# Ledger of designs, part 9: VHH binders against E3 ubiquitin-protein ligase UPL5 (UPL5)

Target 1, 342 residues: E3 ubiquitin-protein ligase UPL5 (UPL5), of Arabidopsis thaliana (Mouse-ear cress) (q9su29r532to873)
Amino acid sequence: SPEALHGGLFMEFKNEEATGPGVLREWFYLVCQEIFNPKNTLFLRSADDFRRFSPNPASKVDPLHPDFFEFTGRVIALALMHKVQVGVLFDRVFFLQLAGLKISLEDIKDTDRIMYNSCKQILEMDPEFFDSNAGLGLTFVLETEELGKRDTIELCPDGKLKAVNSKNRKQYVDLLIERRFATPILEQVKQFSRGFTDMLSHSVPPRSFFKRLYLEDLDGMLRGGENPISIDDWKAHTEYNGFKETDRQIDWFWKILKKMTEEEQRSILFFWTSNKFVPVEGFRGLSSKLYIYRLYEANDRLPLSHTCFYRLCIPRYPTITLMEQRLRLIAQDHVSSSFGKW

## First folded at step 1 (VHH)

Design c2 (framework vhh_brivekimig_d4)
Fold by ESMFold2-Fast, scan of step 1:
Structure c2 (fold): chain B 342 residues (1-342), chain A 122 residues (1-122)
Amino acid sequence: as target 1 above (342 residues)
Amino acid sequence: EVQLVESGGGVVQPGGSLRLSCAASGFTFSDYGMSWVRQAPGKGPEWVSSISGSGSDTLYADSVKGRFTISRDNSKNTLYLQMNSLRPEDTALYYCAREVYTLGSDEYFDYSSQGTLVTVSS
């Protein structure tokens, strides 16, 4: 229960000397470390920003998940009241649900880029072409995989029988986004809000609180400051295929990356992994190691990436100058976000 | 002792052509990839083109691709850069460089200290 979990953390707090803000900060960090522990299955990291968290739909397998989400709401309210920066950020979708706002297509761009691109293509396709191809065979359904099972969810009554066409595709996309992102965590959001409101019982309701903020305002309240990317940590969690660690091209790669600006480094990270930010625990917190694969194509080829597998593919560049030129090209905003990766 | 001696620079009008040469000595020329690197007034060095030891593989910076041609004559230990359709932006001191590598080194090229000056104006 929340009382049992709170009691355990309270005992840990009482075992430390009460010496002002440092002790309070450590208490919140310990609590957040426990809550956002992947083994608890309560929260998922956002795909494009590992500092950000959203409730895990699969948390339902734990019958205590409502109590844990209520407790989390209490902890975050306490942190905000005490001006403690816990270093944990919320995904935009989760933030919007706490504010009671509708999730739009643009709101999922950083949460699920693959779905964003697919939905954008559906909306931007020529109407006559779309309709002549029977809406690409689409109907008002969402196909899901949960606990290893494929399931088909109807987005509206008789959705399996309702074809998507140029006149209803906006409604299709809106319902698809709602069912995919909002509905699966509705219970978790409600329990979090209950705990948050309980702590602010003499203040405004949580919907009013979050609705008055931009996500960036909440980020400022919760963030303890952003650390620069550690290139040494990045290298320590990178393996090679088609290159030896001692190859000159690998030495060049890390030297170039170390000399790049923080913004360029984040662009390279994004191109490689679809994430601009490293987990709070560092690169060891990634779901797998990163890989540099040798590309057996022309030695002047731009890098490619397979973001689902954390693979960066580069040819055996003949000079450090050429490698730097090619890496800086993929570090440009428009290139790193949409070119040479899938 | 490795020596690289560049020549062929000069003053040329936009749209003109120049052919640079680099005479190499003190090493087995055919065993090394060679490059042309330039430094414009007030700027850092910029890689221009590279050629493999055998001459079968060539690479060009995007700014010169289609205008410049790198070549080598291993029997004469000489590297060449044919520069066509020259632009004011090509104004620079041009160095030939032997590709060398030592793990942990901050230098990957052996440059001539002199270079050859190319000025593209009026």
Scores: ipSAE 0.000, ipTM 0.179, lowest interface PAE 17.8, mean pLDDT 78

Design c3 (framework vhh_ozoralizumab_d1)
Fold by ESMFold2-Fast, scan of step 1:
Structure c3 (fold): chain B 342 residues (1-342), chain A 121 residues (1-121)
Amino acid sequence: as target 1 above (342 residues)
Amino acid sequence: EVQLVESGGGLVQPGGSLRLSCAASGFTFSDYWMYWVRQAPGKGLEWVSEINSGGSDTKYPDSVKGRFTISRDNAKNTLYLQMNSLRPEDTAVYYCARDLEYGSGEPLDYRGQGTLVTVSS
């Protein structure tokens, strides 16, 4: 029962507080890692940044989800009051909703690149061309797909009958973004805000705290600074196909990676996984292990990657010097984005 | 255009009751959390009740808890506030507010003139 869980955690929290700041800080960190654990279905990890979380719309199927989100808000508020860094970050969209602010097109650029590009095209298209093509056949609806089922959501009353044109396309895009990103988690955001506000203040409006911050300010309070990538942790969560862990090429790979700058390491991670950042709990938080696959082709070719499988494919390079040269090439932004990944 | 129109205010004696209504239009009322907030003469804005989109969950500050009841009729796009055991300190202009107005930059949307409630003998 959530009420029993709240009571038990509250008693544990009071005991931790009595024993000193170090024990209190560890308690907040651990409870937040459990709350934001994907297995609990309360929060989803952001696709563009594994460190960030937003409420899971599917959490609504659990009748107890309001209690869980309210409790989470209380925990975060208490952590901030005690200046405890909890080790989790919020997704930009979630942050903006907590602040009661409009989610702009630029705010979803990294969250949903396809929708961003589509909406940008709609807004930037020549007005006469747009209107002469009947607004590309668009109406004030959002089409959603869940488990292969397509549903149509009206963005406004009688939206399915309202055509998009050059005069109303800004409103169309604004409503589309609101319905896609804000509306599905509105209940969770509100329950979180209730718990949060109860701990800090009974003032109106409830979201004044978040509205006074930039996301980077909140990041600093919740996590502190950026953590360097642990190469030892990366290696511990990597398996091999076509190589033995004891092969000299594998030893060379990890030695080269360890000697790279943080920027180069993040570029290699991006090439391998399409993400520059590891989860807050480290590589164990990834949905799968990483893999190094052997290519049985030319011994001097650039690495390839299959990012959806966390696979990096390399040939059996004859020298450490050649391997280093090839890895540093893919660590260049233009190469890591253009060559050899799908 | 989003509109919220409050009604039902008036003069009432201490210990009396009053019911406020808010007529909503220009948006899908059933998708939004709704609030009642008030402003007493010479004072700041004060939150007095919250209700979720479906009407199953409500919240009140200690100052009105047990005396005020918020409710909604999504079929009629109407929000209500039942006020019982009224006190002189409840004298204020009462505003109906919508949560999370996308695009406005405001956390709450106040569209009406409010409705004045005066509690005096």
Scores: ipSAE 0.000, ipTM 0.248, lowest interface PAE 15.9, mean pLDDT 78

Design c4 (framework vhh_8emy_2)
Fold by ESMFold2-Fast, scan of step 1:
Structure c4 (fold): chain B 342 residues (1-342), chain A 121 residues (1-121)
Amino acid sequence: as target 1 above (342 residues)
Amino acid sequence: QVQLQESGGGLVQPGSSLRLSCAASGFTFSDYAMHWVRQAPGKGPEWVSSISSGGDSTNYATSVKGRFSISRDNPSKTLYLQMNSLRPEDSAVYYCAREITLSGDWYFDYRGQGTQVTVSS
């Protein structure tokens, strides 16, 4: 569980490692990978945008699910407070629920395309034709299937007896969407919000926080921007210790980075800062300037990083070929996740 | 930018006193519990002392209890460690560290560059 992972990391800090901003950032990443793993039934991936997650209505079968969602709210709030990119995105429906906003038909387009199309057809059908066909036989009910059992949920009192017509079909669609997408996750949203408030200032309710954002703003906070990294912007926000900007090694460094693939550049960024993506506002959005420190050790040594200080430590490499070899080694996923980091 | 900067270390004789300071910037200092940790050459980090965000609760490692006193001045954003009756085994680099708490457990998410304390005759 996430709590077991958390406890293990705490014990390591207390006994061997008393400091670890880079380790803390990796902890958030690992914990969020476990929380948002579809196998543990807490969250589901969105059908049309597999990068996004929403609470699983079926999580209610676990009596501990309220505790897990409260914990998740605390983790996300803490990550946002510390500008930690956790690498997960929220489904639009979940985001709107956190903001206390009503889910509209357009909001479910990427969540459930089939229901979107059906509801749109209901709303766009000619009024006279719709009414002449008795509203297609529709009444104010939602048909559900749970654990192989078919059931009928009334959307309003006596909904089974209330026919859908051209005058009430918008109300019908609004209630249908609310019951299908909002209501089944109300407890999960409530517990997440509770945990979120517990970590952030209790004077700013979660609804106020999320209501001030567009989904794309939250995406940027949780993952950073997907735009290609500007090496010139990166260089403009980098300072040097033990090197001059005019040194040949510094010129080589930026030339090598410019020639790397986007994936390799993101791996170098992660090794250096524990962030995989640049904030949407660019490198100025990072918590600190970046630093390249000279390492006064063997001139063929692999780079080191102190991610808590955004420091990359490199020796005075004698050739561009050697520097490129060393940088490409730390750009490998299995190396950049742990080796040479502090 | 969260920054912690220690000062006040030096070379002293056994039985002497030193006061370490840690200047904090880039965050609301009064919202965080703060710690002192030390690391002697060739040894792992050792937790020394902690103080609550408001300064009303303090804790000490058994090795320093009764000799060291932690305090803070929230208006000046400064953490202090008053070290009395220093012993050779107190020789270490002393780090100021910020606490973060998750599910009742605590971690250090930031530390300073450290200040060297050497106790020798």
Scores: ipSAE 0.000, ipTM 0.109, lowest interface PAE 19.4, mean pLDDT 78

Design c5 (framework vhh_7b18_3)
Fold by ESMFold2-Fast, scan of step 1:
Structure c5 (fold): chain B 342 residues (1-342), chain A 122 residues (1-122)
Amino acid sequence: as target 1 above (342 residues)
Amino acid sequence: QVQLVETGGGLVQPGGSLRLSCAASGFTFSDYAMGWARQVPGKGLEWVSYISSGGDTEYQDSVKGRFTISRDNAKSTVYLQMNSLKPEDTAVYYCARDYETLWGSEDAFDIWGQGTQVTVSS
């Protein structure tokens, strides 16, 4: 049933792609919402940045997880090909694994702070003190505990018998990080890469694609750039329905946005489009224009949006003061964040 | 078409109680999570409480034990029972409909009510 659902969603995508960019964006939104839903155990969020995702090692509890990761690779490749911002970011460790690169200590700083601090202490401890204390009793093993079950993984042959000392502690830390972060998700990375490659017609292997990027480049492709938003560029790519560009309410709208802080502007953009960031090339990079639609309802109503079609719906506000009050309410950052978890 | 209408605000003495109600129309109420947020002078808009479509509740730390959120799907209404009110609870209270996002803690409200004033006199 999951494979049938996967096939059905993919067939719907192929049909709907022919009908325009709004339908395409809706498809990506719905599919990604399903894939990155924490309830289906496929991905984990980074503790420091809930926008970033890495495969969940526990996904192996679902025997269909390889198919789900292959499908995810296909979806991400399609989004990149069609320049659709899917609004998810990859954890640095996952990005490096896709690139086929070694994970260093500095790469795990934001992924596992406790392990980062422990490993850093091991490497920076005075050599004579470390050795006089028998390497703190450490041997070349990784000890894991899942659901109260302890498991011991040897980092090298006879690792249980190999003591850590000042001369081999860097090797110990390197092997520990590899076994802790790379090994548990190898199958998930493999299946993602398979799906990704299939959509790129095998012409660009995933390692070649990801190895040529910095993480910030991929962030820009998947979510958009972090440069300040140009309100003039935003206005230049906005059309109107039920308003004339010369209407006083439209002049007020752009004046209010220019007075807003960058945080408020990003909150307005998020309300309008479900994304806080514009493409790296600016609003020109969007697959369609943005639209301000008139609501023929109470003139004091809060704005509405249809994010997949880039539509912001507002009534004909009678004063700039009322419009500013309404726009600032939807522009508050915590309106755009889940209740105390951002 | 889609509308949220708050009632129940007013002036109360410290230690008093109020019940806010929010009547929803124009959408399938039972499919959506609902929340309450307040505009506190000097702090801006802040989240107060949340109730999922399944009935799970969350509260801001400053209101835990004093406020209770509930819903009646048959009436398409969400409630906020406010007890042991403090002067710091003085704010405009907004009912809001939640929508899902791909970004977890970046969930946002897409529909808001007009707001109802709650004043706790010193």
Scores: ipSAE 0.000, ipTM 0.106, lowest interface PAE 20.5, mean pLDDT 78

Design c6 (framework vhh_8pnl_2)
Fold by ESMFold2-Fast, scan of step 1:
Structure c6 (fold): chain B 342 residues (1-342), chain A 122 residues (1-122)
Amino acid sequence: as target 1 above (342 residues)
Amino acid sequence: QGQLVESGGGLVQPGGSLRLSCADAGFTFSDYAMAWYRQAPGKERELVARITSGGDTNYADFVKGRFTISRDNAKSTLYLQMNSLKPEDTAMYYCAAEVSEWLSGDYEYDYWGQGTRVTVSA
């Protein structure tokens, strides 16, 4: 039942062929919703882009955090293998660590804008001015505060005694970024990579997989593309039950959708599938066809959907005006996120 | 593997009778709502009859009084008894099983059989 699939953060993936692709999509939806819940301590949202996640350094306080990150790696690998859009994005810094690549100053621009601006100022200051002001009093250290205790971390041997100057400030910034962003989540990245590798063949390790991609490629795999939705492509990948493709109501449906704004079209897609975005390759990239089912209820009934099975259920509306009114109602934010979906 | 297999179709004269059966091949039959659909040449696929796990039935207007849906949970088999058959009943008949019952939703069907053909002609 659906209630059985809601049980526990770590429910195991079952044989898809025994239960069908719709049950697999429902499993990913429920599991990812729990893993990436901001109220859980596993992941943090990026400061400047709340859609993006990176591991929470504070997750270390939970002795089970290695198991949680290993499981997350498995889930993401399975989602990529089955072309399931999980709807979460990775922070650039997390992505680069998975690829085994060095984090540069430009890479933290959207992760920590304050740090980015401070480091940029250090690097762009006139060399003569910088040196005449003793490198602004900077030394090769990172100051931290944990549990009310302020501490100083040396970025290199004897860093407390090493002044920053115009000749070594790039090295200072590079080390500062590594210690601030890479080092605190090293264990979480390692465990995620272990889980990810467990699902992929040993001949395709995580670093090789992620290193072959740009972040934008991974975004497309995990969420889908930001290009305008092709209604003709949507229609071409939709099948009908209780309606003929040539029925007036079906013609009205696609005509109404074409006249909607991009925001309204994405709201309809979200109501229907629980995703606002189409795969980069178009609707062919979805794990199944979409379906419009006829409801044999009152002809003025609001649409219903079963999002995990890509089913939209509508009655045989008597007029295009009534259909348009009902579709626009479910396209509104306060309705499309919960009402009539299962 | 969760697959449904229909049988019992064939050629009958108007006024005749047929019993269709649908056997499940790998899920817990007794927990699911079951339905029969049909699709005639050049027409849409339409719901014929539905039966809940508890045995409650619903029928399309065009078959009321002539068709009876039933289930045998011990044998994991769904039946459709078709009486007083008409030429208009000529169609491919499909068995369907509801995968899950959602908290806020009506029944939906995820598993389909390959279908069994029913032809009613003199």
Scores: ipSAE 0.000, ipTM 0.081, lowest interface PAE 25.7, mean pLDDT 77

Design c7 (framework vhh_etentamig_d1)
Fold by ESMFold2-Fast, scan of step 1:
Structure c7 (fold): chain B 342 residues (1-342), chain A 125 residues (1-125)
Amino acid sequence: as target 1 above (342 residues)
Amino acid sequence: EVQLLESGGGLVQPGGSLRLSCAASGFTFSDYAMSWVRQAPGKGPEWVSGISGSGDSTYYADSVKGRFTISRDNSKNTLYLQMNSLRAEDTAVYYCAKDQEYVSLGSDTYEFDYRGQGTLVTVSS
């Protein structure tokens, strides 16, 4: 049972504490790898940063999910008390809910850029123009689309009949953000907080701990410094179409990437995959292999990408310098965030 | 045999300007992209700027963008680097580089044809 499992793991942990700090760190690493494994149903990797995790709303279908989240809270509290870096990061929305703070529009900017831009436009539009256009036809509902199917959630009683106007649009945006990001994981957050408090102190609520921190402070406690991207690991999980692994252009590509700064490497990764960060377990944690496809267009063409398929498309560049020039151009934030991505 | 001869380096105060030149011989200059690469004391080589064979496309490292301008004169087989708003961090030996067509698998270096001694740029007050 969950209680027996939690008891057994806790007993093993106490024995490892007696043995020394090396064994203690190994225990936390192994337990956290299991808890934060995206192949189980407890946590999801953040779409914008694969190092970060938030509770999986779908975990509710498992009747044991409250016990699992309570156990996770206990593990994290113990790691923090013993100053052990567990090798995982929390999503900003999850962090804010643990702190008992309201999720604001600015807090979702990197989590959901499309929703951020849409909500910002709603709030910044001229009041007279907004009302003259019947609030853009908006009502107090959250529209969801998964696998091409649309569902509607009312943000308030009779929300389908309540029009958004210049006087209530801030309330609309606040409710929309809460229902989209906070409400789906509320129970998981409660159970985590219960386990965290039980281990840290029965009299100290977890929000008091998290409220005193910036997300960057918690990041330092949980992981330490950022792990550099392993180019060897990246290459090992990359396949080719229109090139052979032994082609000189492929050798050039990996040499150039290895000599780039971390910021440039993360920009290339973002252009290729729409993500700047690698999962904790490395490139094997991605949903698919990465691919370098040959373009049969002009030999000086800028790279293209199909981020949904992890495809980077490049021509057969005639020189290493030309390839480097094209890759460094793509590595600039302006270019990598918009041009050539599909 | 490829030969590249750099010139134009010297001592300059912060905020000053210098123009580097590279005279190329031994290959069809217009057929190859050319780059400027620098090496500061105690550090490895850093790519600075590149230009296509035709001169139609130019590229710059973020550290020099807006301050340096690369150009070429294919009729004179000469590459140039105009350096403006120089900073102490720009102090380095500057090398003219021609691209390689073939890179041996397993090498961990950029494959540039360095054939010049470089030209020293010292930015100091």
Scores: ipSAE 0.000, ipTM 0.100, lowest interface PAE 21.2, mean pLDDT 77

Design c8 (framework vhh_brivekimig_d4)
Fold by ESMFold2-Fast, scan of step 1:
Structure c8 (fold): chain B 342 residues (1-342), chain A 123 residues (1-123)
Amino acid sequence: as target 1 above (342 residues)
Amino acid sequence: EVQLVESGGGVVQPGGSLRLSCAASGFTFSSYGMSWVRQAPGKGPEWVSSISGSGSETLYADSVKGRFTISRDNSKNTLYLQMNSLRPEDTALYYCARDFGEYDSLTYGMDVSSQGTLVTVSS
């Protein structure tokens, strides 16, 4: 089981008495904010799913990129071992490269829809029509454009002279996908894998680890499931400080949350915990219980959160209308990402 | 056209040995890492071993480490798997695969589908 691989590193960290769950989660939060910073050259967001990341081929420009990818591999291994959700998803292509598996046309559908559609048309075009149009003038080359410069990469020996036809177009597409998506990030994948291996308590190649999983399994480990949030489960794993469970404000809180859209509920969860998704096991799978703390200073102020401790801090709002207005405001994505987090 | 042709399979008793071969053509053999992958009856494919283009680096699945040895002869465009101390659970169809990586890379995967070679460890 994947669970068996997590035990060894947990034993290593248990020997460090000063490290509590809150400190560990804050460390992952800060490190991942730096690694996946849009101004950083390490990773690119997937075009059709901005939650997913792949190594940036252009990271090679930075002489330190091997160290950064090795470090990232260590961070992800550490997160998996401690069942800490880092809030990052891997692009399918990156996942398959880590697993050492062939990237098929279907695998790039969400990574690069335009290329997917073009390759699908090449494969599905009537053979007679394709051949009568000289394979649309295609040869076994990948044409690239970087910084305004056009380059041609041969997919096979003498690829510039090898025409694409109805009998070899499947091979053409397979080689094109490999060269376009797999080959440019090979060094980054290698360095990530080295860092990942360094953090394992048992000597298992990263490829063996990843190829035993579906992408959805890894998604659950890194971010949690995308199933609708159970408000009853959320409430069952929440404790109170400065409020009683029977207080009218606590009753209002759960009623408001239940009335919110799924997107608003996930925004509240993110504001509270820095996680948008619940583990597959439900709220019991989170590294800590959640807490609602009372603020004593102002009865109309916006909520605050201490995400490293899973604390949501709210005043004793005088009306349900005011509480709802304040909660819906922080549930707006642009507000919840900027305000009141610690 | 890239071709990989496996041979050397057969029926052996538990504790026996076999040497598998893979003849490669249609690409610059020494520029690619190579792998062995197996599929047992009713199960999915399982990676067994990989070797870098130069032959300087090798990796093994825990289930075969210490019993199997991967090697290559770049002058003959041939990959080998020496299998010792065979167990009934080693019974599988064995496939040769070209890695997706360039020379000295250990990125592995199934690049070419072939018939494979059957290894049966008799009960």
Scores: ipSAE 0.000, ipTM 0.099, lowest interface PAE 22.9, mean pLDDT 75

Design c9 (framework vhh_ozoralizumab_d1)
Fold by ESMFold2-Fast, scan of step 1:
Structure c9 (fold): chain B 342 residues (1-342), chain A 122 residues (1-122)
Amino acid sequence: as target 1 above (342 residues)
Amino acid sequence: EVQLVESGGGLVQPGGSLRLSCAASGFTFSSYWMYWVRQAPGKGLEWVSEISSGGSDTKYPDSVKGRFTISRDNAKNTLYLQMNSLRPEDTAVYYCATEGYDILTGYEFDYRGQGTLVTVSS
């Protein structure tokens, strides 16, 4: 779309190396892989689902973290506008904060079961029993432990002096959950939202993008369809150069792919196109058809790809066994090894 | 507490100009997109203009494009709408609006002020 190449990204896309539909996808993938790398201080993996990320509260040790989160918001907005799957999922707490929604007790059930159970017990305890036991001695504070030292955070002004009772325990639990899960990442969420919103256009009346979505909707936009890949659909959207579709090597190729595990198939797709996931519409949703090109000079060579053109280059392998060995090698390569083949 | 206070409305003849101002307080103004929306007598809300947090991107509907200009001064926490070539159809209460921030819930959206009346009549 004309909107897809706006700003600084447009300059890179117009370079010699930046021509073709794959360049935009490769750029988003590489940028997001760096941003969401757990070894960087910006994001942490969710405990419940290692595919999901939330802002790292410790990112504040880097004085540039606000700029990085604003940049990330712009990148994600741009990817969503261009329907690019970035291969990263957001955790529920981060999503709810972006949507401007309050984190409920049910939202932390899988994040911190001990806190979930304690808060649920506080809310469900008989009012007379709770009050007769002085609210279990609770006050409006959150107790934390860092580096072996206990710290006390007041949930409200004079929280150390405010007792929890049957009339204010809902407020206590709400504030406790917010301070524990939402407040530590507020600056990161704010900067991300700033960058994200600055890239998007608001409809009439103005609305938040995230508050109109379920988390599953966002997952589909960011990672694409998680349904098994249809090899028949993949084949139907593939053309050949230097091979006929009736060639034995082409028959072998599709047979090998069909017998691969889903993870192996996704690795082959990634090597070929820089995407691990197919659009929700299937292969018709890709910006181009896929191509298998023949290499003429090296009959035992590893496949080569030009992701900008959805081009996979293979020699005329003499046996199905050799082809399978070569395809499985690229399916099991680390990302850095695959870069040498792009 | 998020507060938006509009000013600058009044009676103006067709073809005239007015400049509206909106004084924002209770949130980090420079971090939020800002909007002008209007409501004509007996009609629904109509979006008039929007401006990015940094001021570099602005948008307008065809009804006001080329006649209205939105701007902001982040140092003064103030939003402006310059209205030129006013028409009787522009008669409405004009509201300054933003996505608000609530400490307990995170973000609350669609905060509006009390509005300022613009009447375009001969």
Scores: ipSAE 0.000, ipTM 0.135, lowest interface PAE 18.4, mean pLDDT 76

